VH-VL binders against Protein phosphatase PHLPP-like protein (phlp-2). Designs and how they scored, part 35

Target 1, 227 residues: Protein phosphatase PHLPP-like protein (phlp-2), of Caenorhabditis elegans (q09564r761to987)
Amino acid sequence: QIGVSGSRGMKNKQCIRQVRVENTFGFIDGGSNSYMSSSICRFMTSYLKENVSMDIRSILLRCHCELGEEGERLGASVMIIRVHEKRLEIASTGTMSAAIARNQKLKMIINGRYEIDDDEYSRIREAHGFVDEENRINGVIGSSRQIGHFSTFPVVLPTHSYRNIQLNEQIEGLIVGNNMIWNMLSIDDLNSTFHNNRSPIVVAKKIQDQLQSYDYGGNSNILVLRR
Short names: E, the ipSAE of ESMFold2; O, the ipSAE of OpenDDE; V2, 0.75 times the mean of E and O plus 0.25 times the DockQ between their complexes.

## First folded at step 24 (VH-VL; framework fv_necitumumab)

Design x4 (from w2 with light chain Y32W; at its last look DockQ between E and O 0.82; V2 from the best seeds 0.00; counts 0 for: pae E 2.6 > 2)
Fold by OpenDDE, look of step 24:
Structure x4 (fold): chain C 227 residues (1-227), chain A 122 residues (1-122), chain B 107 residues (1-107)
Amino acid sequence: as target 1 above (227 residues)
Amino acid sequence: QVQLQESGPGLVKPSQTLSLTCTVSGGSISSGDYYWSWIRQPPGKGLEWIGYIYYSGDTYYNPSLKSRVTMSVDTSKNQFSLKVNSVTAADTAVYYCARDLYDYGDYAFDIWGQGTLVTVSS
Amino acid sequence: EIVMTQSPATLSLSPGERATLSCRASQDVYSWLAWYQQKPGQAPRLLIYDASDRATGIPARFSGSGSGTDFTLTISSLEPEDFAVYYCQQRTDWPYTFGGGTKAEIK
């Protein structure tokens, strides 16, 4: 079962989009750029339809390669989820996070809210980039791990995380969301919401409502998968 | 402490079925935290993962052996078993059972049996 | 399947020396890599998981590093009991695959 909720907040355009092709889900966060998310969404949809069995890691990198001129100064966070009978695969770059519900507990399995550690900081500096006081790359980019931003190469790279998780009877579901969801809501809050509601649609909506209750005026997008 | 012990015939004739059992002690096999695996090692060679079984009976086999391998679990006996059909000399190996520690996809074989040598010979 | 290649095949060192063992994956396995030690006539023993985390009871002289396709097991100062065969294993894709092993032998 699938639940989805999204909000533009006070924005005019939706910069976070989702794709679904069979058992594969795409999550695209273009930051503040709706064109980027739309473009990637369109490409990913078409590409998945023609390449349904392709490794999701490869698909993620393909998205990076197909950005064209728009990718020169723009970028996006992309997460791809493929649900198999016995496995859950997730490939992710950027700021989105995913948590697995198992035995009445949520656990983060993909963390897009990573702090720049010393190694990454050194890498960025060696690449002649910098991190400002707000933890933005070169003062404007939200993550050093994103697709696009070709002009910053090699400061921003499409480095991605990958999880191949065995599905068993104890797995209850999955929550995916953009960074603000996880910044504003605790894992315990999300856990409660997930387990106090059976419908993933309701779960997604309630998470969205909770986010809005904190006066968040930006874009948000939530995907909830429930067994 | 949890211990694993392999048991079964040490000699199997060609074309017959190799059958082994792993007995788990010091803990329950009916735990969702573990997958139970078989690994083999031919004499003087490296390790080959055969497959795993979950306490619920869910299995995954190495594609190289899938057509000949069957695993089962008996929760009442706290055991899981391996069968390899139509064995040849190439199946001669030390067979290990192992516990695969599951942590949301983060896992490793943290406990092993001592292994049992199975020789395929006429 | 992912092919794991270990090097060198044999490493001859003396007690007290530093040992560096390499493991290479045919494709990105991220940090999902384990190291095992096997002594003659014994089952493998887990040393390292997730590329760099020591298993319970493993001495501090053992350390794992690396990500992606290149990984290293380091023994800072070899003890006599450390002379054994070491295997790496990728845990990213099924089927799980092991390297061919590195034999650490006494010089």
Scores: ipSAE 0.603, ipTM 0.861, lowest interface PAE 1.1, mean pLDDT 93
Fold by ESMFold2, look of step 24:
Structure x4 (fold): chain C 227 residues (1-227), chain A 122 residues (1-122), chain B 107 residues (1-107)
Amino acid sequence: as target 1 above (227 residues)
Amino acid sequence: QVQLQESGPGLVKPSQTLSLTCTVSGGSISSGDYYWSWIRQPPGKGLEWIGYIYYSGDTYYNPSLKSRVTMSVDTSKNQFSLKVNSVTAADTAVYYCARDLYDYGDYAFDIWGQGTLVTVSS
Amino acid sequence: EIVMTQSPATLSLSPGERATLSCRASQDVYSWLAWYQQKPGQAPRLLIYDASDRATGIPARFSGSGSGTDFTLTISSLEPEDFAVYYCQQRTDWPYTFGGGTKAEIK
């Protein structure tokens, strides 16, 4: 029922990867580390091929558990989306966000922006971590919820967010992206771009063009799903 | 204010089909903002969700009952219905219809019908 | 399916006392948990959704808390009309499932 098309406009694509196996999509942001994103991409691809019906939350946890020695100090943001006939599942850890278009309105349903609320501040402090004025964990880590970072345990946790969303005729599509997109463009701008263009490829390209017009030089990972 | 009212026979014989209708008043069933559910409660026991129907006719049924239940919607009459085939004494319960706001799963059943007792006995 | 376990099965208290009702899920339901009140001969009534948000018209003495697998409904000072059966419901995955209920009754 949900058609799938995507586009990426990125300066350094080695640190951001995407995967598709049948109805399951993976989005991986290794930050500044291309090994993390490549390693996770390779694992997810092979694991999904052999376990295509496995719960996406279990797959996400397996990505964490299989990181090896690099996972001691490095981490990644991962989002897994599975499209079913009557529902859409999303499991995510880190800085990836997703917004659903319904009835001409785009609404954020997974918020992966790295802002830390008062409860998370308290948790991190109790775990003997710290947050700087730029919301970095222990001065370097962009999310308190990511896979990896084993040496920080229990400061950074692989706890995921999850949505099981009913698909009905009012659902028009979905925009997924890393935090760069959501930092540079408002939900209203994204909504206008999505609804002024029927083609998911065109929507993704216009988002890419908007980011480039602001002279942004970072990585982005954009997926547009459209009915 | 939206109200839901169940209607149907109070007594059904074993092996027959139980058939119930929920009438929506004070609002429209044709709204894409809501899902419509049936829930049952055997006397002295807890609640069991039977399934939902969307105004388009799209449904999901609890696997425990899936082979025996059918739901339908009649938007022109502002009604949705439940059928349970091949009933036994175990299907004796108070049957409720309920409204569920489509808020991407974030809400709950905010309006319930009064319930109707259906007794299955020979 | 996700099994919801409520405790205690019955809670005997006097008006004016604080009531604490427990609900535990067999797996992570995040924050998508609702609480309902049911008086004899009546339909359930929504009290709390999204673990802690009060439904419209619900008195402030009702509050919900918890996340993940462990949830609590608190009634800060019981009134006579609060003696009823309380059900929790997870809304994370189909089929939606209810707990077995906690009956709050007069001591």
Scores: ipSAE 0.534, ipTM 0.822, lowest interface PAE 2.6, mean pLDDT 86
ESMFold2 (binder alone), look of step 24: mean pLDDT 92; pTM 0.944

Design x5 (from w2 with light chain S31Y; at its last look DockQ between E and O 0.49; V2 from the best seeds 0.00; counts 0 for: pae E 2.9 > 2)
Fold by ESMFold2, look of step 24:
Structure x5 (fold): chain C 227 residues (1-227), chain A 122 residues (1-122), chain B 107 residues (1-107)
Amino acid sequence: as target 1 above (227 residues)
Amino acid sequence: QVQLQESGPGLVKPSQTLSLTCTVSGGSISSGDYYWSWIRQPPGKGLEWIGYIYYSGDTYYNPSLKSRVTMSVDTSKNQFSLKVNSVTAADTAVYYCARDLYDYGDYAFDIWGQGTLVTVSS
Amino acid sequence: EIVMTQSPATLSLSPGERATLSCRASQDVYYYLAWYQQKPGQAPRLLIYDASDRATGIPARFSGSGSGTDFTLTISSLEPEDFAVYYCQQRTDWPYTFGGGTKAEIK
């Protein structure tokens, strides 16, 4: 009963991927690495098809634990969403954000923007990592909280956030996207786009068009769920 | 000021149905901002969440009680109700109604009724 | 079902002392944890939600901390009105569950 739409970025290389198995949706951002996003996508798809009822938090942890040699120095952001009749579950690690539309308003419920606050900076320094002037961990890593990066432990941690959200008649849908969407567009812009358009595919396309108007050429990927 | 008040019989015989009503005053239960719950506390014991109801009639019941419990809402009377079927002495408890702010993932029960003791005995 | 375990069961202290109450979850509940105070013959009163945020009107001497599975309610300097039973509640998943309570008694 919920309509689904997604849009990948304008770049030729696909570093962000989506998965859907029955009522479960995966959203994977490999950063600049398309091999990580592709590998996690294949694993998650296969695992979910065999384990459709498995807890999404366990699936997310399994994605971390089953990374191969590439997981030593590479990582990914992963968000898993499961839609039940009366509730919505979200488990997420990394840099993706989600906002829920309710009563003609969007509210951010998962904030994946990767700006490092003072507490996280201190934790990274104590773990013998460093943050450069561009907010990268050890000069290359874009998030201190994502799966993979085994060789950095405990600098980068696979800590995840979780939401169990009651679905009621006021919930209209949600928007998921990588952190650049939320950095370039305001919640008001996203709210207007969501509520001025019925089709989730059109919503996703218009958000992508708005990113292009700011001359942003990086990867973007938008998932829109609508009731 | 929003206030919740439980009402119903204080004594119920075994195997009968316990029926309670919570009346909301100083506010409306028709708001989509809140869920409405029943919680019970056997004398000298801890708290057990029974379930919630939304103003639209949508419910969730604690699996430990689901086979025996129903809730309903009457928005015109600003009330929601609890029925527990086939009661035994184990259902003797103080029953509370409570308001739960819905702000994406529930925060807590911020307003409680005073509670009403229901005793199940022959 | 997520089991919440509180310790100690009873805490005997004098006014002015610092109280530390523990709550442990059987699985990760992140920060979706509430604390309630209940005095004899009264309904519970919300103290803390989201592990560390004080509810409206709750004095600053009450503070909550922790995340994941281990949580603490601290009362920095006990007042006479603080001798009550304290319950934690996880709000991560249904059914919502409460701990068994910690009774704060005057010594």
Scores: ipSAE 0.533, ipTM 0.831, lowest interface PAE 2.9, mean pLDDT 86
Fold by OpenDDE, look of step 24:
Order: C-alpha cells, then sequence, then structure tokens
Structure x5 (fold): chain C 227 residues (1-227), chain A 122 residues (1-122), chain B 107 residues (1-107)
C-alpha cells in the first residue's frame, strides 16, 4: 500500500517530484527549482521504463550525467527505491531521508540531514568551496552531495549512499521525505503518526498537515509504504 | 546465554559434499531479530561470508559460492545447516556459524561459534 | 562486491602505545561498518558496529570512527591481550565483505 502527499506551500511550483515505475520509486528534490525536478522526473521515468532491471545506483548516476547544461548551475537531491519481495534497495544523494518502521518503531536508514564533518569540510575547502553559517555550500547549495552543480566541481559531487535491506515480517513500512519533514517533525512524532493510522494515505496526509501546522511555507513531499 | 556450536566431519574428499550443522543453545533460532550466517576462513587467510538463512527459510548466498551452497534451517532442533557441493582443496577452511543481530543498520555478527576445521583431502 | 582494504597489513607496537588501524571501502558504506578482533585459534569477536558503537563488554580503549569510505579503529593504549588480527566488515550491501585484516604484533 502506498500513500503520497505533497504540498507547494506558498510557492507556485512544485520543486519536489516523485516517479513510480513498477517496483521502483524515484524521489527528486530540486530545492527551489521546479524545472530541475521536472526534467529529472521525465528522464528518470523514461529511463526506468526502458531499463527496469538496471542497478538503481547506476540510474542515479545516469540522472546526473543527463542533466546537460541545466546541471551547470542547478542540482537536485535524488533518492531511488526499489522494493523487492524480500529486500529493499535505496540509493540516495542529497538531503532526503528514509526510515523503516519495524516492531512499532521507526528507524532512519538513510539520513540526508548529515552534518558536514571535518573530512568533508576539508574536502570542500580544498576544492575552493565554503560552508556558510546556515550550512549551505557556497552560500546557496543545500548539500555537498547532489547531482548537478557542475560549475562547482568538485565541491558538489553526486556521492550516494546505498542500502540493501532485508525485508522480513517485522517490517511494517517505509517513510520517505524531504529534509524539512525530518527537521520539523521528530522521529517519535512520525513514529506515532505511522502506527496510529493504518492507511498509508492517511499517514502521509497527517504528516503533511503536521508540517503545515508549524507554518512551513515551502515544498514538501512524503512517500509512505505500508504492508 | 546464547551459544553456537558447529558440528560435522573434519575431513571431506574432493568432489564430495561438505555438510555442517550449527546448533543454537540458550535461545531460539525462530526469532525475527536474527539472521544466521556461515563464514569461513582458510588457514592463514581472511574471512569470507558464505551466506545467511532466516528462520523462515529465506536465504542469501555469496555469489562466489551460490552454485554450490545450500543452507537449511530446522527450527524444531534449533539448528541450521550448510552444504557445499563439489568441494576442492580451496574449500579447506575453518567454518564458523554466527548470529547476525539485525536492526536495520545496527547489526553485526555478535555471536560466533568456535569454528570447525574442514579439510578437503583425498 | 564492495572491496574492503585494510592498512597497514602489519602493525608492530609496544604495550601502552596507541594503535591506529585503517579500513577503506571501494564505495560509500555509510556507517554500516563493523570491526572484529581475532586471536590465534579463536573465533572473531565483535568490537565495533555501526562504525563507532562498541559492542557489549568491549573496553573503552577501543574506538571506531569514520563514515562513507574511510574508517579507523583506534586502540588508545595497547594491552598485551590486544595483539591480534583485526578485520573490518561492510554491511551496506550483499555479499558482506571483510577486509584483509591488520595484524597487531608486539614490537
Amino acid sequence: as target 1 above (227 residues)
Amino acid sequence: QVQLQESGPGLVKPSQTLSLTCTVSGGSISSGDYYWSWIRQPPGKGLEWIGYIYYSGDTYYNPSLKSRVTMSVDTSKNQFSLKVNSVTAADTAVYYCARDLYDYGDYAFDIWGQGTLVTVSS
Amino acid sequence: EIVMTQSPATLSLSPGERATLSCRASQDVYYYLAWYQQKPGQAPRLLIYDASDRATGIPARFSGSGSGTDFTLTISSLEPEDFAVYYCQQRTDWPYTFGGGTKAEIK
């Protein structure tokens, strides 16, 4: 069962988009740029349809390579999820996070809210980039791990995290969302919402509503998978 | 206290099947919290993960050994077993069974058997 | 498969010295890395999981750090019983793979 909820907030355009092709889900966060998310969404959809068995890590990299001129100054966070009968694969770059519900508990398995550690900071500096007071790369980019942003190379790289998770009977579901969801809502809050509602659609909507209750005026997108 | 113990023949002839059993004591194998693995170590060499089995019978084998490996679980005996077909001298190793404490990233082989040496020789 | 490379292959130190062991992954493994200690004639023992968490009963002198592709096991002050082989293991993808090991030997 699948539940999806998205909001443009006070913005006119949706900068976060989802793709679904068979058992593969794509999550694209273009930050403040709706064109980027749309472009990647179109590409990923087409590419997945033609390459349904391709490694999701390779698909993610392909998205980066196919950005063309648009990727020069723009970028995106991309998460790809493939659901198998007995396993879950996730490849992710950027600021999106994913959590699995198991035995009435929600646990983060991909954390896009990473703090820039000393090594990464050094790498960025060596590449002649900087991190501002708000942890933005070069003052404007949300993460040093994203597709695109070719002009910043090698400050921003499409470095991805990959997980291959065993699915068993204890797994109840999955929550995927952009960074603001996880910034504004605690894992405990999300856990409560997930387990107090059986419908993933309802879960997704309630999470969205909770986010809005904190006066967030930006874009948000939530994917909830439930057994 | 949970303990694992390997058992089986210490000598196997080439082309024959290596068979080992791991007996779990002090706890039930029929728990969703654990995966049960086999790991081997050739003399003087490093560790190679062979595969795991879940109490439900779900398995995953190392691709390097997949064609020759079969695992099974007997919940009534609280045991899980390993079979390696068509063995050669390269399969000579200490074989370990281990419990994989599974918690979606918060996991590792936290309990090991003592290991059993299996020598492939004519 | 993900290749794990450990360095150095051998580390010769004296009791009381600090030991630093390195483990590198061929791709990003996040923090899903474990460290094991193996003494001669014994099974491996879990030391560290999730890159930095000590297993139950492991002395505080053992610490793990790192994320992504580079990881470090540190023994702040070597005890005589710490001279052994240490293995790192990634758990982000199947098959699980181990490093080649670092042998800590007495100088």
Scores: ipSAE 0.581, ipTM 0.860, lowest interface PAE 1.2, mean pLDDT 92
ESMFold2 (binder alone), look of step 24: mean pLDDT 91; pTM 0.940

Design x6 (from w2 with heavy chain D106E; at its last look DockQ between E and O 0.88; V2 from the best seeds 0.00; counts 0 for: pae E 2.5 > 2)
Fold by ESMFold2, look of step 24:
Structure x6 (fold): chain C 227 residues (1-227), chain A 122 residues (1-122), chain B 107 residues (1-107)
Amino acid sequence: as target 1 above (227 residues)
Amino acid sequence: QVQLQESGPGLVKPSQTLSLTCTVSGGSISSGDYYWSWIRQPPGKGLEWIGYIYYSGDTYYNPSLKSRVTMSVDTSKNQFSLKVNSVTAADTAVYYCARDLYDYGEYAFDIWGQGTLVTVSS
Amino acid sequence: EIVMTQSPATLSLSPGERATLSCRASQDVYSYLAWYQQKPGQAPRLLIYDASDRATGIPARFSGSGSGTDFTLTISSLEPEDFAVYYCQQRTDWPYTFGGGTKAEIK
């Protein structure tokens, strides 16, 4: 089961998309660009239908390589999740995080709360990029690790994170979302919301409502999977 | 303080089934925090992972051996077991049991048994 | 299946010397790599997990480094008890696979 909730906040359009083809799930966040997320969604859907067993890491790279001319300046965060009988795979690039619920507790397993540490700052500067006071790359880009942004190469790279997780009866599901969720809400609050509600749609909506109760005006994007 | 000990026949004839048991002491096998594995090492050679079992009975077997291998767990005896069917001389090895902390794949085999040599010979 | 290749096969050194052991993966294993030590007649002993983290009770002279496909185990100053066979293991995907080993022996 999938629950999705999102908010434009003070933006004009919601730029999140989701994909499902058989046992493979995609979550695409175009940031402020709804065309980019729609384009990636269409490609991923079509590609997966013809290549349902292709390695999710290869699919993620294909999403990067198959961007058109808009990929020169624009990019997106992409997470692909594949549920096998005995394991769960996650491949991700960009600013989304994932936490898995196991034994009545949430643990973050993909950390997209990407902060530019000293090593990444040095890499960006050596690649002739710059990071402004608001932590934007070249004044506009919100992550140094996303698909797209071809004109910045090698400043922004499509480097991915990957997890291969054994499924057992203690695994209850997972929460995926942009960094706003994880920055504004404690893991304990998220855990309570997840475990007090069986419907992933209700979980996603309650998380969204909690963000809004703090007068939070930014984009928020939540995906919940539950057994 | 947790210790693992392999036990079983040291000599098995070709085409028969080798059966090994790992006894866990100083800790509980029924914990959901651990996976339990078998690893083998032919004399003078490297290590081959055979597979794991979870306390619920869930298993994964190395594809190189899957058609011949079964594992089981007996929580009342604090034991888990390995069977390898239709053995040949190539199955002669020291067999180890090992504990693996379930930390989403980030840890490793932190406790090993001492190993037991199984020789396949007529 | 992910193939792990260790080099050199044998490393002949004296106590007090620095040892550098290499492990290469056939594909990206990220940081999901462990190192084990095995002395003759003994079971393997966990040294390093997650590429660089020492297991409980492992002396500071052991250090692991690397990510992706290339990994290194370093023993900064060999002690007599460090002469053993060392194995790397990838833990990214099933089946978990070990390298062929590097034997550290006294010259």
Scores: ipSAE 0.557, ipTM 0.829, lowest interface PAE 2.5, mean pLDDT 87
Fold by OpenDDE, look of step 24:
Structure x6 (fold): chain C 227 residues (1-227), chain A 122 residues (1-122), chain B 107 residues (1-107)
Amino acid sequence: as target 1 above (227 residues)
Amino acid sequence: QVQLQESGPGLVKPSQTLSLTCTVSGGSISSGDYYWSWIRQPPGKGLEWIGYIYYSGDTYYNPSLKSRVTMSVDTSKNQFSLKVNSVTAADTAVYYCARDLYDYGEYAFDIWGQGTLVTVSS
Amino acid sequence: EIVMTQSPATLSLSPGERATLSCRASQDVYSYLAWYQQKPGQAPRLLIYDASDRATGIPARFSGSGSGTDFTLTISSLEPEDFAVYYCQQRTDWPYTFGGGTKAEIK
């Protein structure tokens, strides 16, 4: 079962998009750029339809390679999820996060809210980039791990995380959301919402409502998978 | 402490079925925290993962052996078993049962049985 | 399946020396790599999981490093009991696959 909720907040355009092709889900966060999310969404949709069995990690990289000139100064966070009978695959770059529900508890399995550690700092600096006081790359980019931003190479790279989760009876579901969901709501809050509601649609909606209750005026997008 | 012990015939004739049982002691097999695996090692060779079984009966087999392998679990006896059909000399190996600690795929086979040699010979 | 290649096949060293064992994956396995030690007539023993985490009870002289396709097991100072065969295993994709092993022997 699938639940989805999204909001533009106070913005005119939706910068976060979702793709679904069979058992593969795409989550694209273009940050403040709706064109990027739309473009990647279209590409990913078409590409998945023609390559439904392709490794999701390769698909993610393909999204990066196919950005064209738009990718020179723009970028996006992309998460791809494929649900198999016995396993769940997730490939992700950027700021999006995913948590799996198991035995009445949520656990973060993909954390897009990573803090720049010393190694990454060093890497960025060696690449002649910098991190400002707001943790933005070169003062404008939200993450050093994103697709696009070709002009910053090698400061921003499409470095991705990958999970291959064995599915069993203890796995209850999955929550995916953009960074603000996880910044504003605690794992405990999300856990409560997930387990107090049976319908993933309701879960997604309530998460959205909770986010709005904190006076968040930006874009948000939530995907909830539940057995 | 949790221990695993393999048991079964050490000699099997060609074309027959190899049957082994792993007995778990010091802990319950009916735990969602573990997958239970079989691994084999031909004499003087490396390790080959055969497959796993979960306490619920969920299984996954190595594609190289899928057509000939069947695993089962008996929670009442705290055991899980391996059957390999139509054996040949190539199936001669030390067979190990092992516990796979489930932590969202991060861990490994942390507990092994001592292994049991199965020889396929006429 | 992912092919794991270990090198060297045999490593001849003396007690007290540093041992460096290599494991290479045919594709990216991220950090989902384990190392096992096997002594003659014994079952494998888990040494390292998640590429760099020591299993319980494993001496500090054992360390794992690497990510992606290249991994290293290091024994800082070989003890007599460390002469054995070492296997790496990827846990990224099914089926799980092992390397061919590196035999550490006394020089």
Scores: ipSAE 0.342, ipTM 0.777, lowest interface PAE 2.0, mean pLDDT 92
ESMFold2 (binder alone), look of step 24: mean pLDDT 91; pTM 0.941

